# VH-VL binders against Ribosome maturation factor RimP (rimP), part 26

Target 1, 164 residues: Ribosome maturation factor RimP (rimP), of Thermodesulfovibrio yellowstonii (b5yjx5)
Amino acid sequence: MNIKELKDKITDYANIVGEQEGVEIVNVEIYPGGKGLTLRIFIDKEGGVTIKDCENFSRAIEAILDVEDPIKSSYTLEVSSPGIDRPLKNKKDFLRNIGRDVKITTKEKIADNTFFIGKIVDVGDDWVRIEIQETKIKGSKKKGKTELLFIPFNKIIKAQVYLG
Short names: E, the ipSAE of ESMFold2; O, the ipSAE of OpenDDE; V2, 0.75 times the mean of E and O plus 0.25 times the DockQ between their complexes.

## First folded at step 15 (VH-VL; framework fv_zigakibart)

Design U5 (from T3 with light chain S91H; at its last look DockQ between E and O 0.53; V2 from the best seeds 0.53)
Fold by ESMFold2, look of step 15:
Structure U5 (fold): chain C 164 residues (1-164), chain A 121 residues (1-121), chain B 107 residues (1-107)
Amino acid sequence: as target 1 above (164 residues)
Amino acid sequence: QVQLVQSGAEVKKPGASVKVSCKASGYTFTSYYMHWVRQAPGQGLEWMGYINPDSGSTSYNEKFKGKATMTSDTSASTAYMELSSLRSDDTAVYYCARDRGYYDWGYFDYWGQGTTVTVSS
Amino acid sequence: DIVMTQSPSTLSASVGDRVTITCKASQSISSYVAWYQQKPGKAPKLLISKASSLESGVPSRFSGSGSGTEFTLTISSLQPDDFATYFCQQHYSTPLTFGQGTKLEIK
């Protein structure tokens, strides 16, 4: 079984466990470690993943791995959250973070800026809308305390969750 | 100078299809969403949906799903809207309209001249 | 779907009059209203966005105001060129929706 096929199989198991444990599978990595294979599974959920969530998921997936025995060598299982520095790239990424602040760099200038910090308020199939605080008065156009910025995904160079 | 030039008027029988074109000039075609808006005789304006010409991604007003198909040809700077299975109540003027985007999303700064589609037995 | 209701449906006025057209949204849409002018046989022309932002090239006699659910378009002194049909449009969320129109006609 090659690594690609093993990864697919582990992902299937992980998704089953994720549904049972109330978490989403973000990514599965398999790579050689010093002793043997390292199997790393990233999980997430609304409101954030706790240490208990990781423990519960680990126990549940170990049970499936014991039964299905897909890895013939020794392995190490790691279950963790993806962290806040993970890039947001698609609809699923942005939806998972609705209500959170994001920092976005765009390919082109938008009102003299290419860098934005705002709260994710809506997500479409190929765009995100963020709520931005406006601190300067520009020209004759009046601006409220906040305004919505519509950004197509394909105009985004990079997006990440922003914490204060 | 920004310009949206639509294809000419069409007279069709019920059950036929029609494809309306909207050729853009004076700006970078792929930088702006293109919307379609219809206006039935003696009635108001009705938003049909949009296409992102850069990616081909579309979104439709639920009323027009299955009726309208929006596409674009980036090399020709042209957006298209095809109406299928035409009925007499599809008789209307159809406009393409440019969305400025970003902070100015959702309203239309330039409009095509309109294409009249008449569906008659 | 956000319903935009204009009033009046028809408005008769004379050159020089001050005219106000109103538009009510079925829910709060902040300030995300645009106004268009349309003359017979022609495409709509953008006048105002975000409730009060006048588009370049639009005469300063046009103004807009409002927030939340109620919005107005005001023409401070009607000119002969202003007799047309006017539409409000919310640009807060999809599906984008228009008011039914207000026909401004000469007395």
Scores: ipSAE 0.513, ipTM 0.741, lowest interface PAE 1.3, mean pLDDT 88
Fold by OpenDDE, look of step 15:
Structure U5 (fold): chain C 164 residues (1-164), chain A 121 residues (1-121), chain B 107 residues (1-107)
Amino acid sequence: as target 1 above (164 residues)
Amino acid sequence: QVQLVQSGAEVKKPGASVKVSCKASGYTFTSYYMHWVRQAPGQGLEWMGYINPDSGSTSYNEKFKGKATMTSDTSASTAYMELSSLRSDDTAVYYCARDRGYYDWGYFDYWGQGTTVTVSS
Amino acid sequence: DIVMTQSPSTLSASVGDRVTITCKASQSISSYVAWYQQKPGKAPKLLISKASSLESGVPSRFSGSGSGTEFTLTISSLQPDDFATYFCQQHYSTPLTFGQGTKLEIK
């Protein structure tokens, strides 16, 4: 079994456990480290992931791994939340972060730019609208005007919460 | 120049379905959202929903969920709207309307000529 | 849903008159209002976007103003070609919604 195949299996097991534990599987990483292989599983849930959630998930998936025994060597399991570094990819991700600042990179220029920082103010089925601050023109006493920018999801290369 | 040309008038019986087409020309079809708006006789305008021809994603006014199905054919630069389970109160002129911009979203700069759908027993 | 209340429903005026149509939003929508003109048997025509931005080719006698919840379309001096039905529309959020319309007819 190659690493890709193993990752797929682990992801499948993680999804099963996720459904049982009421958490979303954000990502699964497998890499050499620690005692052979390190399995890092990122989970999330509405309202945030608690330490208890991580513990419960770890126990549950370890039980499956013990039975299925997909890993021939020793391994280390790490379960954690993605934190603020979690990419925003879909409507649910953006909805969860309404009111927060995000940084967005687009595939094409919007108003001559491909990088934006703004507050999520609205989310549709396939788009996000952010409030951006207009760049103050040097020498102008005019308060920067805020504007709403409409961005379709399919035009986004990368989006992430911005802490400033 | 930008043009939206819709299919001809339809007369249907209750319970039937109808599919209206909107052929776009004069611009890049996939670069603009296409909306649908209806207008009952003597009434105002009502937004039904939109399709993103680039991704195929759709969004419907809650009122028209289950009633309207929006699709597009990029090769033909044509948007379609199908109405199912037609009732008398579905009688209206249906318009396709181009969103002003991909990123300046929410209002319509070009309209089809409208398609009259009449539902009568 | 954002409700756009348009007034009056019908307006009778004469050529040369100054007329004003009002649209009230059920909540603040900043300046995200469009105005359309519709003649019988024709599709609506976009006149103004973002409350006050006049579309290309639209006569300067048309103007839009307002922000927040109150918006107005003004025709400074009515011309024969201006008798039609006018609609406001908010483009602030979905679902997109229109006013009921104002029929401008000859007095």
Scores: ipSAE 0.557, ipTM 0.814, lowest interface PAE 1.0, mean pLDDT 92
ESMFold2 (binder alone), look of step 15: mean pLDDT 93; pTM 0.952

Design U6 (from T3 with heavy chain Y33W; at its last look DockQ between E and O 0.59; V2 from the best seeds 0.00; counts 0 for: pae E 2.05 > 2)
Fold by OpenDDE, look of step 15:
Structure U6 (fold): chain C 164 residues (1-164), chain A 121 residues (1-121), chain B 107 residues (1-107)
Amino acid sequence: as target 1 above (164 residues)
Amino acid sequence: QVQLVQSGAEVKKPGASVKVSCKASGYTFTSYWMHWVRQAPGQGLEWMGYINPDSGSTSYNEKFKGKATMTSDTSASTAYMELSSLRSDDTAVYYCARDRGYYDWGYFDYWGQGTTVTVSS
Amino acid sequence: DIVMTQSPSTLSASVGDRVTITCKASQSISSYVAWYQQKPGKAPKLLISKASSLESGVPSRFSGSGSGTEFTLTISSLQPDDFATYFCQQSYSTPLTFGQGTKLEIK
């Protein structure tokens, strides 16, 4: 079994446990480290993930891993919340962050740029609209005009919350 | 020349359904979002929602969720809106309207001629 | 939802008059306002976008102004063809919303 296959299996197990525990699986990472392999599972929940949620999830997935025994070597399991570094990928991700600043990188130029920082003001099924502060042109007394930028999801390479 | 041609007037009984069509021509159908707007007799305009013909993605005004279903046929360059469980207060002229621009979103530059839907017992 | 309050509901004027229609938004929407003209039995026609941008083919006697929460449509000198119903619309956020309309009729 290669690492990709293992990751897929672990993701499947994680999703099962997630459904049972009422948490969302954000990401699964496998890398060399610790006692052999480190399994890092990122979970999220509406209202935030608690330490208890992580503990419960960890126990539940360990139980499955013990039974299925997909890993031949020793491993270390880490369960945590993605925090502010969680990538925004879908409508749900953007909706929960309405009113917050985000940084977005696009696949193609929009208004001659591919990188944007702005406040989420609206979200659709396949798009996000952000309010961007126009960079003050050095020497111009003109108050930076804010503009709205419409960005389809399929044009986004990366998006995450921006704390400034 | 950009044209939106809608289907003809409909008269329905309460509880029935109706499907209105909007045939687009003169432009690339999948490059523009199509909105639907209704206008009750003597009343203002109400935005119902939109469809992205390219992706098939739809977004509805909450007021019309469960009432309106928007679809499209790219091969026919036609947008459709179905209204279900018709009531008397669904009586209105229904318009399809093209969004002016993909990145300059929210302005309707071209409109269908409207379809009158009358719901009466 | 953003509410667009349009005033007046009805306006009587004469050819040659200067007319102003106002639209107030329930929250700041920057300049994301459109104005439409609708004649009886016809679909609305886009006149102005982005609060002040005149659409192609629209007479220069039409103008739009405003930002934030207050917007105005002005017709500098009414022509016979201008008697119609006018609507403002915000394009700031969904759901998109319209003003209730202003019927401009001959005095």
Scores: ipSAE 0.158, ipTM 0.691, lowest interface PAE 2.0, mean pLDDT 91
Fold by ESMFold2, look of step 15:
Structure U6 (fold): chain C 164 residues (1-164), chain A 121 residues (1-121), chain B 107 residues (1-107)
Amino acid sequence: as target 1 above (164 residues)
Amino acid sequence: QVQLVQSGAEVKKPGASVKVSCKASGYTFTSYWMHWVRQAPGQGLEWMGYINPDSGSTSYNEKFKGKATMTSDTSASTAYMELSSLRSDDTAVYYCARDRGYYDWGYFDYWGQGTTVTVSS
Amino acid sequence: DIVMTQSPSTLSASVGDRVTITCKASQSISSYVAWYQQKPGKAPKLLISKASSLESGVPSRFSGSGSGTEFTLTISSLQPDDFATYFCQQSYSTPLTFGQGTKLEIK
C-alpha cells in the first residue's frame, strides 16, 4: 500500500471520527520520521479547536487504528489545529475562518498591490471578500476607514491565517 | 468605448424557454463580472445573479435558482442567460450589467440596452 | 436579505428646486450604496458609488451622503433632464438588492 493509499484510508477513519466528535478534517499528512511514520491530522471547527477537542479526537482515532492496524511499522500520531502555515485553498477553508485576519498574495496587481491583509467577511463559491483597514505608516493611527475587497479564488497564489 | 449589446425582444408562450445574449466590446471581457438584472413592467429592479467569465463560475439569487442559467463564451465576448419554464410573471426587461470587481464590486457601471421578454398566450 | 427602502415613492418638483431622496437599509452596510437614474425605456445609469463618489460624466449638481443605514441623494438645482426614476442599491452582500425607486416628476 503506497503512502497515498494509506493517506486515503486514514482520512476515511478520520472523517468518521470527525462526525462523532463534531470537528472537521482539514488535512491528513503521513511522512517518514526517524523511527517510523508520523501521522498528522489537522482538525477544525467553528469557533476554534480546543486542546480537549484534540484529545477526544486522538483517543477515538487511536481506538480505530488499534483495531484495524493499517500500519505495520511504529508510528507517531499527532492531532492539532494548524498554525499560520495552513493554507486556505477553497471555499470551505475560507468559510471556517470568517471573522479572522488572513494574508493573501495575488497573481496580479489589484490597485497597485499583490499582498493584502484583511478580515474575512464573506465567502462565495469562487471568491472571498475581506475587510482591509487603511493604515499609513508614520502618521495615521485612525481606524476611520475600511474597504471591502472582492478577490476571485483564481487570482490567489497563496492565502493563510494572519496572526501578527 | 465600452458597449453591451443584447439580443432582440422575444415573445414566448408559457412553458417555453428563452436565451438572451449580451455581447461585450471595448474592454477585456474576462476582466469584469457580468450580472443580470430584471425589471417587470412598472416595477423596480431585481438582481438575478452573476457570472465570472474568467472562470465560468456563477452565483444566483435564490429567487431565480432553477429558473435562470447563466453562461458565457469568452471567444465571442458574450454572456448568456437562459430562462426555462416561462410563466406570465417572467414578463420583464432583462439587463446585463458590468461589475468592476475588487474594491468596486457590486457597482454596475455599464448596462446593456435591455431585452424585453413577453410571455403571453 | 438586506432590504433597501426608498422615500418618497413619488416626488413632484420644479426646475431649479433642490430635491432629496432617502434610502434606508435594514442593517448597517457601511457606505456600500449606489444610486442609479433610469429614464423610461432606457437602462439604469450609475450616478454615485460608495454612497458619495460621483461617477465620471455625472453633473456636479448630483451628490450623495450617508453611512450605516441611512443614505441620501441630492440634486442641488433640478434640470429638465433630471426627471426620471432613481434607485438605490446596496453592494455590501449578496443577494444585491435595490430600493423600490423614486419617480421624480414635473410639478
Scores: ipSAE 0.407, ipTM 0.720, lowest interface PAE 2.0, mean pLDDT 87
ESMFold2 (binder alone), look of step 15: mean pLDDT 94; pTM 0.959

## First folded at step 16 (VH-VL; framework fv_zigakibart)

Design V1 (from T5 with heavy chain K59N; at its last look DockQ between E and O 0.33; V2 from the best seeds 0.61)
Fold by ESMFold2, look of step 16:
Structure V1 (fold): chain C 164 residues (1-164), chain A 121 residues (1-121), chain B 107 residues (1-107)
Amino acid sequence: as target 1 above (164 residues)
Amino acid sequence: QVQLVQSGAEVKKPGASVKVSCKASGYTFTDYYMHWVRQAPGQGLEWMGYINPSGGSTNYNEKFKGKATMTSDTSASTAYMELSSLRSDDTAVYYCARDRGYYDWGYFDYWGQGTTVTVSS
Amino acid sequence: DIVMTQSPSTLSASVGDRVTITCKASQSISSYVAWYQQKPGKAPKLLISKASSLQSGVPSRFSGSGSGTEFTLTISSLQPDDFATYFCQQSYSTPLTFGQGTKLEIK
């Protein structure tokens, strides 16, 4: 079968799995890579995709691929969220990812740290505000304990979506 | 030694404009957002908006869009706020105030002394 | 816009009294509230950030508490220097908003 037909078939399988796992299929890419083909499936959901979401989707789609066996050559399966490997640079980038976890490296220390992981809660024209899990309360760990950090874009070296 | 020094009092006629200055010293001007807050006679405090001196980005309280224009001159470490088409209800004291930033964003640790703008015929 | 409703509008008290000023937010703002003191003809002065964190140099007779939608500023033993107008302000989201103020005056 040709590449278009294969892509359509893989997309059909992915949509079935997506309904089961509660994720949306954004795109399917098929291209040469490594030894054989690379199947790259981009999934998303409201609030962002986690590593567990990717793992669960991968397991489910691999099961259907094993049974249906649509690719006779070797292949590599990659499951990721859209834009996970691209930096967030401007207001539009951050707004598109509101509600998702991000990792941010800053130019200067803020309370002895230059690296932060938190959920995007608000975005302005030249800043982002992230919600950081506060796990350093006298060795205590509390669910839902958070702290808001306001970071101007000009203080950011690098920002990327974080799958924890 | 952080200090914010504002320009002097102004008396204006309706329809005129006024430009208030806020000269910063004792810190790196471009590292902190500058806010403007007004206080009409006998009234409370009202947030007008802010400017980021690094790059000049602004955010206005909707009430003051079209009335206020906030700018800065980084070489002079000075923030400005211009009020246009003045009316008598623009009579107030206008303060500049420095944002703490980061974990303390939205808390104003240093204030200018205030600039009284009086609009009367 | 988050409305900050402050009460009372005026409060008469004597030196040595314990006074409490209340601020209510129109939605939950966690602990993102500040308290300011303003004396006539002067700029506001930050007293408390994050509901309960005393600003450096502020006397310990000032304290703040609350979370969610209800916040209080307490002066445990009123001093002559404390007669002023007090404002709460939310820093949770823009537009930043202040309470209407509480004028604390001598009985």
Scores: ipSAE 0.654, ipTM 0.840, lowest interface PAE 0.9, mean pLDDT 89
Fold by OpenDDE, look of step 16:
Structure V1 (fold): chain C 164 residues (1-164), chain A 121 residues (1-121), chain B 107 residues (1-107)
Amino acid sequence: as target 1 above (164 residues)
Amino acid sequence: QVQLVQSGAEVKKPGASVKVSCKASGYTFTDYYMHWVRQAPGQGLEWMGYINPSGGSTNYNEKFKGKATMTSDTSASTAYMELSSLRSDDTAVYYCARDRGYYDWGYFDYWGQGTTVTVSS
Amino acid sequence: DIVMTQSPSTLSASVGDRVTITCKASQSISSYVAWYQQKPGKAPKLLISKASSLQSGVPSRFSGSGSGTEFTLTISSLQPDDFATYFCQQSYSTPLTFGQGTKLEIK
């Protein structure tokens, strides 16, 4: 089993546990090093993740890992909140950040670009709409033309809050 | 040419349900969002929601959640809207309307002819 | 929800008149406004998108202007075929919302 396959399996297990524990799986990372492999699972929930939530999740995921035994070597499990670097992956993530600037990379060109910075102005079940300021020429007092960009979630490679 | 043809007028009693159809032709059905808009007699236009025929995702106006259910049949190039638990204030003309573009979203360039739904005891 | 307040509700005018209809948004929506024409018993027809973009086949006597919160539809010289109800609509965010309409009738 390669690392990618392992990551996929761990993600599946994490999602199962997440559903059971009432937490959202934000990201799963697997790194070689230390005491074998390091499994880092980022979780979140409404109102924030507590230490107890992390502990409960860790116990639950370890139980599954013990039974399924997908890792043949030693491993270290880390469960934490994503912090400020939380990727935006779903409607809920984008909804929480309406009015904020985000950076989005797409897997295909939209309006001849694949990278966007803009303010989230609207969110649908499978799309986000961002407001992009067209920077006209430096020195023109004319308010730049604002453009709205409609971006389907399935076209997004990654999205994060942009702090500027 | 693009055409949206809706089903005929309906008369229903309170508490009943009705399903309106909108058959699309002249374009690729799955390439455009389909919106629904209603208009009560002598009143303005009210956006109800949309369906993305590609994948079947929907987005409802909160006002119509639980009232309207939007579906589509790609094989028939047809969009459907079902209204449940009909009340007298549901009496209106209901329109399907195609969104002009996928990325230039939110404008309705083609409309069905409308379906009159009358709810009376 | 973004409220679109349209004025006037009713407008009486004569053929040849210059007519202006106004739509005010409850918040800034940049230029994401459409105008529709609706005749009795018919579905609305898109006239203008993005506040000022005239749709194909629409007479040049129709024009749109505005940005931010105030928008206008202007008919430079009213023709008999123009007597109808007009609606503004914002496409800035969901739920999409319309103005209450302006009935343009013959004086």
Scores: ipSAE 0.742, ipTM 0.893, lowest interface PAE 0.7, mean pLDDT 92
ESMFold2 (binder alone), look of step 16: mean pLDDT 94; pTM 0.958

Design V2 (from U2 with heavy chain G55S; at its last look DockQ between E and O 0.02; V2 from the best seeds 0.00; counts 0 for: pae O 2.2 > 2, placed apart)
Fold by OpenDDE, look of step 16:
Structure V2 (fold): chain C 164 residues (1-164), chain A 121 residues (1-121), chain B 107 residues (1-107)
Amino acid sequence: as target 1 above (164 residues)
Amino acid sequence: QVQLVQSGAEVKKPGASVKVSCKASGYTFTDYYMHWVRQAPGQGLEWMGYINPSSGSTSYNEKFKGKATMTSDTSASTAYMELSSLRSDDTAVYYCARDRGYYDWGYFDYWGQGTTVTVSS
Amino acid sequence: DIVMTQSPSTLSASVGDRVTITCKASQSISSYVAWYQQKPGKAPKLLISKASSLQSGVPSRFSGSGSGTEFTLTISSLQPDDFATYFCQQSYSTPLTFGQGTKLEIK
């Protein structure tokens, strides 16, 4: 079993537990640390994830891991909400963040750029519109030109909330 | 067949740096963690840390933080360990060792032949 | 750090002898112990993983046992090729640590 296969297997277990616990699996990470491997599972749900949700999920998935025993070494399990670092991947993700600043990297140049920071102002079925503030030229009292940029989802490589 | 081939012996002066290489073959380099272990003359084995070649993620023994830097080149299927600010007590044979498996972490199933690093004034 | 203490440090034995090497962990490490064989001028060779799992290609005369804090490597009938230094290693937590080694020499 390779790293990808293990990750997929853990993800499958996580999804099973997620369905049972009423939470969404956002991401599964496996990395070195602590007692050998660390399994970090990011969960989410409408209205936010509570500490209790994390605890319940943790207990449930540990039970599965104990039975299935996919990892033959010691490991540490971490369950948490993705927080602000959650990647924006779909319409729902962008919709929930309307009004927030996001950073977006695109596969191809849009308006001569591939990296954008702007506020989400509108979301369609397969696109997001962001408001980009041009950096005030030092010394000019002129309000920076605001530009609205249309970005199709299929051109996005990475997107996440930007706190500035 | 799985094989790890390390670079040759090094003789360095105190304060110098040395970079040891470990070339892997016979398997997918990025599918396995690579560990480094040293052995001083007549002494036991000491774990230094490991790298995940697929991600570049590393974990060091606290004892070697600031002393050892582990890197990898996936295109060359080669792991590297650099030792800085060498001292006499850094004199040892340094081994790269493949982790048996990602899901069975912590066991070393294949080893390099070792690289002797001698630090002398 | 977890300390692995091997005993004895040196062991003299004859071909055909039953040999036992012990490793004690400073805390419980479940079954996350490996045993290695090292010959002079050579890299260690993995013999046993997870306290009792014999590696492929390793003779059946080698066996491992134990859990918690005490572990043993046993050679049921010593062969000439078995004279070497043996190390235990814990894989329970980082940093990974080894025993100080047991030199098995011919009597």
Scores: ipSAE 0.153, ipTM 0.710, lowest interface PAE 2.2, mean pLDDT 90
Fold by ESMFold2, look of step 16:
Structure V2 (fold): chain C 164 residues (1-164), chain A 121 residues (1-121), chain B 107 residues (1-107)
Amino acid sequence: as target 1 above (164 residues)
Amino acid sequence: QVQLVQSGAEVKKPGASVKVSCKASGYTFTDYYMHWVRQAPGQGLEWMGYINPSSGSTSYNEKFKGKATMTSDTSASTAYMELSSLRSDDTAVYYCARDRGYYDWGYFDYWGQGTTVTVSS
Amino acid sequence: DIVMTQSPSTLSASVGDRVTITCKASQSISSYVAWYQQKPGKAPKLLISKASSLQSGVPSRFSGSGSGTEFTLTISSLQPDDFATYFCQQSYSTPLTFGQGTKLEIK
């Protein structure tokens, strides 16, 4: 079976599972990786994808793959959200992800850190504001505090959705 | 020493416009958002909005949208606020104020001396 | 918009008194409150950030406290130089909003 036909078949399985698990299938990728093929399935849902969503989807799709056995070689299954692999760059990117955790790397140090994990709580035309829980950031200044961090877009090197 | 020096008092008639300047010194102008705050005679403080001097991006309190236009000139380290279609109730002292940013966003550590705008016939 | 309500609007006190000014937010704003002092004809001066963090150069008789919806500025022993109007301000969300002010009259 060629790669296009395999991708179509995997996509059909993924759509069936997605309907069952309450997630949308955004994309399916098949490429060489590691010990064999890598199957990468991107899922999304209103309100954001959780680790449990990814785990539930993975279990269900693996069950179908075990029975149907469409891949004769070994393979690795990866299930992820589009936000994990797609940087957030502009206002619309951040707005779509209000309420989700993000990981942000900044051009300059802010309180001795350049890496932050927090929940998007507000977005302006050229900035994002995130709520940082003490346990989600290295070098937190005070145990148990929640802090709002205002970051202009032009101070951001990279931002991506973070699944806890 | 951080310093914000504003332009002098203005007296205008209704319907005119006025442009207030705020010259910054003692710090890197483009590293900090600049806010504008007004205070009508005998009244409290009202936040009007801000400009990011590094990008020119602005945000306005809805009350002043269409009334105020905020700009900046990075080569002159100067922020500007223009008020259009002046009415008598635009009479106030107008302040520029520097935002500390990041974890300290929304705290104004340095203020200009204020510019009195009087609108009367 | 988050409404910041100060009390009292006017406060008369003597040198040496303990003075308390209260500010209430219309919703929880965690600790995102600043306090400013303004003397007649002058710009406001930042006294307290994050509800309780005293700014450099501010006399130690000033202190702030509170979280959630209620916040307090305290002057432990009033001095003549403390005659001014005091404003609270929330930095939690836009539009940034100030309390209506408390005029502290020393007598």
Scores: ipSAE 0.611, ipTM 0.819, lowest interface PAE 1.0, mean pLDDT 88
ESMFold2 (binder alone), look of step 16: mean pLDDT 94; pTM 0.957

